VH-VL binders against Rho GTPase-activating protein 7 (ROPGAP7). Designs and how they scored, part 24

Target 1, 201 residues: Rho GTPase-activating protein 7 (ROPGAP7), of Arabidopsis thaliana (Mouse-ear cress) (q8rwq4r167to367)
Amino acid sequence: LALEDIDGSPSFLEKALQFIEKYGTKIEGILRQSADVEEVERRVQEYEQGKTEFTFDEDPHVVGDCIKHVLRELPSSPVSASCCTALLEAYRIESKEARISSLRSAIAETFPEPNRRLLQRILKMMHTISSHSHENRMNPNAVAACMAPLLLRPLLAGECDLEDDFDGGEDNSAQLLAAANAANNAQAIITVLLEDYGSIF
Short names: E, the ipSAE of ESMFold2; O, the ipSAE of OpenDDE; V2, 0.75 times the mean of E and O plus 0.25 times the DockQ between their complexes.

## First folded at step 14 (VH-VL; framework fv_lecanemab)

Design t6 (from n2 with light chain Q98R; at its last fold request DockQ between E and O 0.84; V2 from the best seeds 0.79)
Fold by ESMFold2, look of step 16:
Structure t6 (fold): chain C 201 residues (1-201), chain A 123 residues (1-123), chain B 112 residues (1-112)
Amino acid sequence: as target 1 above (201 residues)
Amino acid sequence: EVQLVESGGGLVQPGGSLRLSCSASGFTFSDYGMHWVRQAPGKGLEWVAYISSSGSTIYYGDTVKGRFTISRDNAKNSLFLQMSSLRAEDTAVYYCARGEWEGELYDYYMDVWGQGTTVTVSS
Amino acid sequence: DVVMTQSPLSLPVTPGAPASISCRSSQSLLHDNGYNYLEWYLQKPGQSPKLLIYLGSNRASGVPDRFSGSGSGTDFTLRISRVEAEDVGIYYCMQALRWPYTFGPGTKLEIK
C-alpha cells in the first residue's frame, strides 16, 4: 500500500506528506521550487538504509521532491485512465453545484478504494499548502499545476478518452491542441478538487 | 515609476563589516521577494541572497553563507545586506533586484534592478 | 548547486548578422508543471543587468522580437536574429528552479 508499509506503519510517502503538512505551509514556493536531484536521490537511499524518519530541520524542498519521486515511481498512476475519464466528465458539468456533486460521486463510485484513499491523502496535503497561500504563495492553481501531471498521468499521456473532445484541424495540429487541453484539464480538475475539498471529501 | 536605489557601499578593511541598503519606490514593496546580486571587477554576476516578501524565507549563496545577513523592513520599503568578516573577494558592485511573482507562470524572475553600490575590501 | 555553462564566452559579430548563445545546466530545469526555469539577462556596458527572457522563451516587457529563447531540460539557446550596435554587452543565463540560484559565466557579444 502506498501509504503503509507491510506491518501497517506509515510509509515513506505518508511520513513525507506529514512533514510537508507540518513544515511546508510557510515555505515560499513549496512544491514549485525543486531540490538538487542528487540530494533527493541520496535522501531516498538513506531511507532504504535505515533513516526512516524525517527530522524537523530537513529541507522542505527535498522532502517535497521525495513525494514527487515516490509518485513518479508508482507502477501505475494514482488515478487510472477510466477514473481520469470519470473526473473529466464530471468536471465538464457547467453548474458549479452539480459539478461538485458529480465529482464527489465519481470519486466515491468509480475509484477502487486504494486509489481513492491515495488521491484523497495527497490532495489533503495539497489543500493544506494552498490554504496558506498568503504565506507560501502557492494558491490552488499553482499547487495543482505542480502536482496534476503526477496524479493524472493517463490524461497527460493521451490514454483517456480525449479524441472526441477535439473540434478539428490537421492531424499534427489536432494532437498539439489535444495535448494542451489535456494539461489544462488536468490542472483545472485538481484545482476544483482543492478549492472545494471539504465539499468533495 | 518602479525604482530600486542601493546605498551604503564604500571602502572597508578585511575582517570588517558593512551594511548595504536598498530603497524601493513605485510599487508595493511588501508584495515582492528581493535579491542581492554582485559582480566583482571584470567578472560575471554572482547571486548572493534572497528574502521572501514576509521575510520568513531566506537563502544565501555558498560563498557568503554564515557571513552575510539579508533582512527587510516593509514599513520603510527597505532591503538590507549586513556583511561581516569581509574578504578581498567580496569586492564588487552589489545590486538589489525585485523578485517578480508571476502567478500564472509560477515564476520568480528579477524584473527590476538597482544601479548598484560599490564595496571595496582592501587594506 | 546547479552549474551553468555558456558557449561561446566571447562572440564577435558583424552588425546585421544573427547570433546564438548556448547555455547548459548540470541538472534539468524542466519542472513537472511543464515550465523551464531558465532566464536570460543582458548587461550593457556601464549598466545594470536587465531581464531579457524568462521561463526559457518568454520575452520580458520592452524586449524586441529579434531576441528569442528556446530549449528545454539542460540545453538552452538565446538567438538574436539581427544584431544591432546597442546589443553589445554580456549575456548571462540563470537558473531559477533550485536554491541557490546560479548564473552562467556570461557571453560577451561585441562588434567584429
Scores: ipSAE 0.666, ipTM 0.852, lowest interface PAE 1.8, mean pLDDT 89
Fold by OpenDDE, fold request of step 17:
Structure t6 (fold): chain C 201 residues (1-201), chain A 123 residues (1-123), chain B 112 residues (1-112)
Amino acid sequence: as target 1 above (201 residues)
Amino acid sequence: EVQLVESGGGLVQPGGSLRLSCSASGFTFSDYGMHWVRQAPGKGLEWVAYISSSGSTIYYGDTVKGRFTISRDNAKNSLFLQMSSLRAEDTAVYYCARGEWEGELYDYYMDVWGQGTTVTVSS
Amino acid sequence: DVVMTQSPLSLPVTPGAPASISCRSSQSLLHDNGYNYLEWYLQKPGQSPKLLIYLGSNRASGVPDRFSGSGSGTDFTLRISRVEAEDVGIYYCMQALRWPYTFGPGTKLEIK
């Protein structure tokens, strides 16, 4: 969907991902730190105006936020509600081997090809970043915390049938708890996908 | 006991240079990012610079970019701030502070501060 | 740079009374991970600053429960349920989401 332009050339997103993979791995707090909102907006505009290459001297946090910006601006979640549900079900399997197998199957069988490709591509970048955690302090959990809300939007929005739906009444506290649980699940799912990236993809 | 102790402050003329040091004890210095924060007389706090635990990531405040250099020696549990082209507006108490790592949330809150060292830039 | 503002700048308080300090950021401090990267510091007279609150609402170690942080996005509040004499000093908010980190101008809390 968002990795290639109409002419088959790498999209803005793809170029940003490549930049982060190349120049972001040694940056402490990459994806965690945010850039100035105006700088991000300016960079997006510059791209639209013909500055279509990221150079080594650009701020990795700006480029990282460009990735996040693109993901936020997608008309639909990279991972659909049904796919989120499938991932959640697979994640809940206790056996590690069975869980990995189930996650693999869920991704292969439930995801439309464009969405699968997009998820895999983003996870590849995330995995690359997390593999350099000794330098950038961004372990799989940290990376997942930053990116899971952008990838698994339906899960955070409460659009997935979670059996543990605390029928918590209109109580603000129950809603907050539910939201926290959803966020935790999203992070956990993405964390596992990163930790077992090579076995799943 | 976790402790930070700044040194190297003094009187310097405009355009001069000064090197500040911060000595850390009571914790694994190499595991923490470090900050410099300054406070002009009777004014508020101003963030000056940050250096990551490994020294690979460095950030500066806009007012000191190109003039100040933050560095560290993990073997000596020491943080440094080399100041050049000093200006009157650089007059301040300079604090070093430990940036605590909050696990996966990566929050570098400054949970330990030194007592500060005074830098006075005057003709 | 993110501009931080505080109100009031001066806060005279009667001992035992509650106090509230507002902090605003020119840009949202809410990260996609759901946390606000705002910190509160207290500098008592003649002392170095001390961390009070991190991530908007978490009390640092040793901070009394009379202190609480709240807010999200661009608007934050530090509350003291019952002000004590030892709470005198200057309170600073600081954003820790974007480099460079930036402090608010400070709020001076005094006892009436």
Scores: ipSAE 0.906, ipTM 0.943, lowest interface PAE 0.4, mean pLDDT 94
ESMFold2, look of step 14: ipSAE 0.638; ipTM 0.845
ESMFold2 (binder alone), look of step 14: mean pLDDT 92; pTM 0.947
OpenDDE, look of step 14: ipSAE 0.887; ipTM 0.937
ESMFold2 (binder alone), look of step 16: mean pLDDT 92; pTM 0.947
OpenDDE, look of step 16: ipSAE 0.888; ipTM 0.938
ESMFold2, fold request of step 17: ipSAE 0.623, 0.628, 0.642; ipTM 0.844, 0.840, 0.850
ESMFold2 (binder alone), fold request of step 17: mean pLDDT 92, 92, 92; pTM 0.942, 0.944, 0.948
OpenDDE, fold request of step 17: ipSAE 0.903, 0.904; ipTM 0.942, 0.942

## First folded at step 16 (VH-VL; framework fv_lecanemab)

Design u1 (from t6 with heavy chain E102T; at its last look DockQ between E and O 0.77; V2 from the best seeds 0.00; counts 0 for: pae E 2.2 > 2)
Fold by ESMFold2, look of step 16:
Structure u1 (fold): chain C 201 residues (1-201), chain A 123 residues (1-123), chain B 112 residues (1-112)
Amino acid sequence: as target 1 above (201 residues)
Amino acid sequence: EVQLVESGGGLVQPGGSLRLSCSASGFTFSDYGMHWVRQAPGKGLEWVAYISSSGSTIYYGDTVKGRFTISRDNAKNSLFLQMSSLRAEDTAVYYCARGEWTGELYDYYMDVWGQGTTVTVSS
Amino acid sequence: DVVMTQSPLSLPVTPGAPASISCRSSQSLLHDNGYNYLEWYLQKPGQSPKLLIYLGSNRASGVPDRFSGSGSGTDFTLRISRVEAEDVGIYYCMQALRWPYTFGPGTKLEIK
C-alpha cells in the first residue's frame, strides 16, 4: 500500500522513486544534499491538493526529500525489529556466498510481503543511484549512510539486539557498546544489500 | 603543489561583461567540483556559483542567477565565470575554490582557495 | 535560502585568553546520516579564506588543536582555547547542506 493508491495506481512515494531513478542519476550529491525545508513542505502540500505528478523540471533534491519525508512518516519502519534481527544474524556470516544466501532467505522468509516489497523497491532506487557514482559521486556506502537510518529504524533505536548481553552484570557495558555500533551495522547491512542487489532480490 | 590562480579581473562599466578564469595545478582537476566566492570591499564572503566535476550540475547564488555563467574545461584544467549585465554591487574580489573530493561523505567544503582577482564596476 | 547569523560580530581578545564564536542557522544543518554540514573559515588580513572546521567539529588539515567546533542542528560554536597573534582575522561560518550555500556575516577577532 505504500507503493500504490487504493485504485492500484502508483502512490506519491512510487512516483518520487521513479523520478529519482530517471532524473537523479546525474545529480551530484543526490540523497546527501537537502532541499529548502519550506520548499519540501510546499511540494508535499501541493500533492495533497491535487498535484499528483512530478514534472521533469522539478528539483531532484526536493523530490529526494519528499521520499525521506514519506519514510519518516510511516507508522512503522520499513524493516521491523524482528526483521532487523534476522538481517543482523545473516550479515554476520563470514562466508560471502553463505552470507548472501542467508540475507536472501531472511528477506524472503521473515519479512511480511508488503515490507519486503517496500524494502526491495527503495533499494532498487538506491542501487540505480549508486550504479552511477562516477557521475553523481554517491557510491553504495554513501547512499547507505544517507538512507539506512530511515530503513532500519528499530536497529538505530536499540530494539533488535541479536542476543542478551552476557551475564547481566558486566553485560551492561557490552550492551552500550553494541548500541553504539548500531549505526555502523545499519549502514553496513544496507551497503551489502546494494552491492549484491541482483543476487539477493 | 596544489594551486589555483584567478585572472581576468579589471575595471568595467555598468552593464558590461567580463570573463574570469581560474587555472588549476597539482591535482586531478576533473575529480573536483569548483566554486566561485566573492567579497565586496569591506564586506563579508558571498558564495557565487558551483559546478560539479563533470560539469553536469551547476548552482548559482540568488544575486547572480541569470547574469553569470560558470563553466569548466577539464582538458585545460580551467574554471571560468562569464559575467554579464554587471552592476556596481558586483564590485568584489573573486576567489575560485576547490570543492570536496573524499567521495565517502560527498562534502562540499572548500579546502583550497586562489589568491583572488579584483573586479571593479564603475562608470 | 538558509540565513546564517554570528555573535559577536566584533571580538577583541587578550592574548592567551580563550575565545568563542557563535553561529546560528535558520534551518537545521543536521542530516539523516548524523553529520552537521556546518563549516568554519578564517580570513587573515590580506589573505584568502582558509578552511578551519568541516562537518561541525572536524579540524581541517594543518589546523592547530587549539581550534575546536561544536554544536548541532541550528546552534554551533567555534572555540579557540588560547588566542595567539596569528589568529587575528575574520571568522565565517557557512552551511553546506542546502543550495545555495550561505555564509554568516563574519566575526572580526582582534588582539586587545
Scores: ipSAE 0.578, ipTM 0.823, lowest interface PAE 2.2, mean pLDDT 88
Fold by OpenDDE, look of step 16:
Structure u1 (fold): chain C 201 residues (1-201), chain A 123 residues (1-123), chain B 112 residues (1-112)
Amino acid sequence: as target 1 above (201 residues)
Amino acid sequence: EVQLVESGGGLVQPGGSLRLSCSASGFTFSDYGMHWVRQAPGKGLEWVAYISSSGSTIYYGDTVKGRFTISRDNAKNSLFLQMSSLRAEDTAVYYCARGEWTGELYDYYMDVWGQGTTVTVSS
Amino acid sequence: DVVMTQSPLSLPVTPGAPASISCRSSQSLLHDNGYNYLEWYLQKPGQSPKLLIYLGSNRASGVPDRFSGSGSGTDFTLRISRVEAEDVGIYYCMQALRWPYTFGPGTKLEIK
């Protein structure tokens, strides 16, 4: 639903993703650098007002931030809590081959089709960006760091039932540590999905 | 030792042109983005321009856009700033600075600075 | 452009006393990755600027532990736990999230 409009045409998100794939691959720091907040807002408004095509002269950072904007504004996380849990469990497998297989299975079996499609589509863009890391300096880890929080929201929010959840109580330090761990796990999961994209999808 | 050395500063008339150079040593120059930053006499720091490691991405401050050109020669470990249509307001010490870029974390962008070269625009 | 402000602009400090400098940005410097792209620089008299803090709270190499950076979003603080004579200079904050990069106006730290 997020990739297509009601009439079946590419959505704002899809068009932005296509733009980044075409024009963002050579931009150093793409997805890391942010655009002016007002410019992003303006571009979103322009789209709503009928400027529905991204032209080659547009700032890739603005378009990148439009993607992020859409992801943030989704009523539900692209990846549900249950799906996050499944991904995390798969990630914890030590054998690389077994991990990849488990991740593949988790995505195929746990994700509803619209969510699976959305995740795969975004990861495709991310993979494309990371494949040009020699130009843009955005390797899989860097791209994952930028996008993982937008994709795996439940994991960062502590909504996943993780056995190792440091029930650290009301201690601010424990909470911070837990948050950091969640962020690291999210990044790591996405990194693996990018590094082994062709084997998983 | 990691080092940046600026050169090319001097006195120039308004409307004139000047080319600054920055020589890098002690590190793999081609792995880093580079910056020019300037400081007018008795004033604060002003970011001037950036060029990516490959030179494919360039940004300018608004005050110099259209007049200044940043470039680099990785084979010569050199950064350049071609200045044209110089104005009195361009009078400053010009610093080149190395921007650190890591594959996992973007830590900091100006960890190494040169000593600067002075540009004076005066009639 | 992101506008950076600092307060105070002048900071006389007694040696051994703590010091605090505030930096504000007109737009949030918090990235989705959880980091604030705010840097602190010190320019000592007659010297080039030196990086002190990056990503809001990380000390650069060789920076004494008496220096600390904190804050998130649009409000940041540089603290010096015990000011020393060698800490005299102008402190600048800089945002590195959006192009163009922009500096604060600087805070001049002097010894009383």
Scores: ipSAE 0.820, ipTM 0.919, lowest interface PAE 0.6, mean pLDDT 93
ESMFold2 (binder alone), look of step 16: mean pLDDT 92; pTM 0.944

Design u2 (from t6 with heavy chain L105M; at its last look DockQ between E and O 0.68; V2 from the best seeds 0.00; counts 0 for: pae E 2.3 > 2)
Fold by ESMFold2, look of step 16:
Structure u2 (fold): chain C 201 residues (1-201), chain A 123 residues (1-123), chain B 112 residues (1-112)
Amino acid sequence: as target 1 above (201 residues)
Amino acid sequence: EVQLVESGGGLVQPGGSLRLSCSASGFTFSDYGMHWVRQAPGKGLEWVAYISSSGSTIYYGDTVKGRFTISRDNAKNSLFLQMSSLRAEDTAVYYCARGEWEGEMYDYYMDVWGQGTTVTVSS
Amino acid sequence: DVVMTQSPLSLPVTPGAPASISCRSSQSLLHDNGYNYLEWYLQKPGQSPKLLIYLGSNRASGVPDRFSGSGSGTDFTLRISRVEAEDVGIYYCMQALRWPYTFGPGTKLEIK
């Protein structure tokens, strides 16, 4: 379980999310600023060796990168390929109210409950950060840019069963355009989910 | 006109203290993070410290950590560097620089620099 | 800390010739958002530093087209297509991804 250990206590990921929600809101560039790679790896190892609580004096950038580390290491994407396809189809609806309704329906009807709860939990942290954007300078679009590639991995990998426009290229220029489109779509989808979080979840 | 003007440099004995100021004009100072960067005579640039627009985020370079304190007064459009326990290696020209936050590109680059103020720590 | 290195440290050049400066970082500067947080600064003789390039390849306002930045991850290059006398100075790369921010040692471009 991504958010809970076997005994039902909060997992490393859940504790890191709580830390960022409490201490990250006033940190300029939170989630955009990276930590030293060795420090992040060391902190993960310290947790595995018994340092199971984050203290208030820990560097929020290290904790933010711990969240990203865990998301990268999940055995499957937080959002599966079929779920990414459903989100992309819903996102492409031009009417804003219909788009929000379709996104809500896609999440409620196509996501397995564990995946929906994981996505919702991560988006709650991201929403909290973006709600303090005047102080931390991380508006919804900025937070989405930093996190969407980790949440919608199948979309960036071209694994969604969708329009041939994503994989139509045969040279470097077409491949770069397809990658840029996938990244833009991932960011845009997550931005909408953040801006309308309460309506969708 | 966007300007940064440093002041407060001078000759100081080792172990002494000195307070540098940077006066900002021509922009909304409280919207920007600020940096100190120094350059010893004949040497390269060394990043010294950063303070966020609100003052809530502060970072120091390794060589000054524990001895220097960056601060700001947004009401006075002023940035400060309180220097203590000064050493000969702190001899340098000290620049203040404005950190621009580029929204969609999410970059902090130093787009406006002052002319510098010289600190000499006589050994 | 991220260690930045530059090559060459001294670059004598004939006016009108191209020039290249290499910058390497001890850790990747490529963020998950797809940007490389690498900047180039020029300090002309007797002047304050000025920004040339940000995000690895974007020219700052007022920087001539003959300057270009390229590279990704840990390996970056600043190129000047045709060196002019006013380009004399010291060129620094700096990483802006991980605190503390760190400069390279500088490359002194001189007319030979």
Scores: ipSAE 0.549, ipTM 0.818, lowest interface PAE 2.3, mean pLDDT 88
Fold by OpenDDE, look of step 16:
Structure u2 (fold): chain C 201 residues (1-201), chain A 123 residues (1-123), chain B 112 residues (1-112)
Amino acid sequence: as target 1 above (201 residues)
Amino acid sequence: EVQLVESGGGLVQPGGSLRLSCSASGFTFSDYGMHWVRQAPGKGLEWVAYISSSGSTIYYGDTVKGRFTISRDNAKNSLFLQMSSLRAEDTAVYYCARGEWEGEMYDYYMDVWGQGTTVTVSS
Amino acid sequence: DVVMTQSPLSLPVTPGAPASISCRSSQSLLHDNGYNYLEWYLQKPGQSPKLLIYLGSNRASGVPDRFSGSGSGTDFTLRISRVEAEDVGIYYCMQALRWPYTFGPGTKLEIK
């Protein structure tokens, strides 16, 4: 599990998430602003070398990028293609109440437990960040824009059966449009999950 | 009309102090992060400092860190730059610039600039 | 810090001709959200800088369509399809992804 080490202790990811929840909520542009690439690499290395605790004096942007780093390095997407499809279908429901219910069901019924737990845990951090938007200026939409590509990887990769698949031929323009649409959908889905977090989880 | 007006520039001795002001009008000042950018005579642009809309987040360029203090008064639509321990290399036109509309990642970062105020550090 | 470079540093152009300025960053400016946090500014003689391009390819308000920004990651280009006399000035790229923000050295565009 990405959140626990073999011995059951909190993983690097979990510790980073906890740090952000504790110290990142008041940081303007958290998850939007990036840290120096070398600083992130160094911090990852330090962790591997035994610096396994994040201290209060660490740069939240570095820790945030460590979270992103871990998510990128996962062998598989936190959300599978089938789960992405289910989320997309649920999202397309027009009634807000029905949408929420459908999203809840999709998450409960289609996600394997480790993936569901991982998604929920990350969304919890994201929700916490967005709840402090008055301080950090990261509203749910902004947070979703930053993290959706890391969570719904199959959707952005075009691996989901979208009815509106513009079978657009080899036209670069069509592909770009499709990619943009996928990105927008991913962001929108995550935005809703954050806005209605308490109703869904 | 959206406008930024810098003031407070002048001649100062090395080691001296100076306070710059930037007055904002025509927009909701408290919704925007603000920047100071400077330009030495005949040189390029150098980012100096940033302050978030609430003032809770501040960043400085390495060349001014520990010597300059950025602050703001949202009630007065004013941005400030307190400069201390001034050096000859601090001689420049100082611009205030309106930063990003906070919460929107796709907005402009520095879309409004003042006309600048000149700071000369000389013995 | 992210180091920004530009080429050329001096760009004499005949009116009506196209122009191209290159900007490079020492680190990628591509965010996970898919945007490149690169801006282009123009400073005309005796004036304050003006925003031309944001997020790598978006024209700021009032910017003519002859200006275009392109590129991704570490390599970016500002293009002017048809240079006009009013385009004279110094062009700066700036990265806005990482603190501190950093400018390129500037490219001086002049009319031949």
Scores: ipSAE 0.773, ipTM 0.905, lowest interface PAE 0.7, mean pLDDT 93
ESMFold2 (binder alone), look of step 16: mean pLDDT 92; pTM 0.948

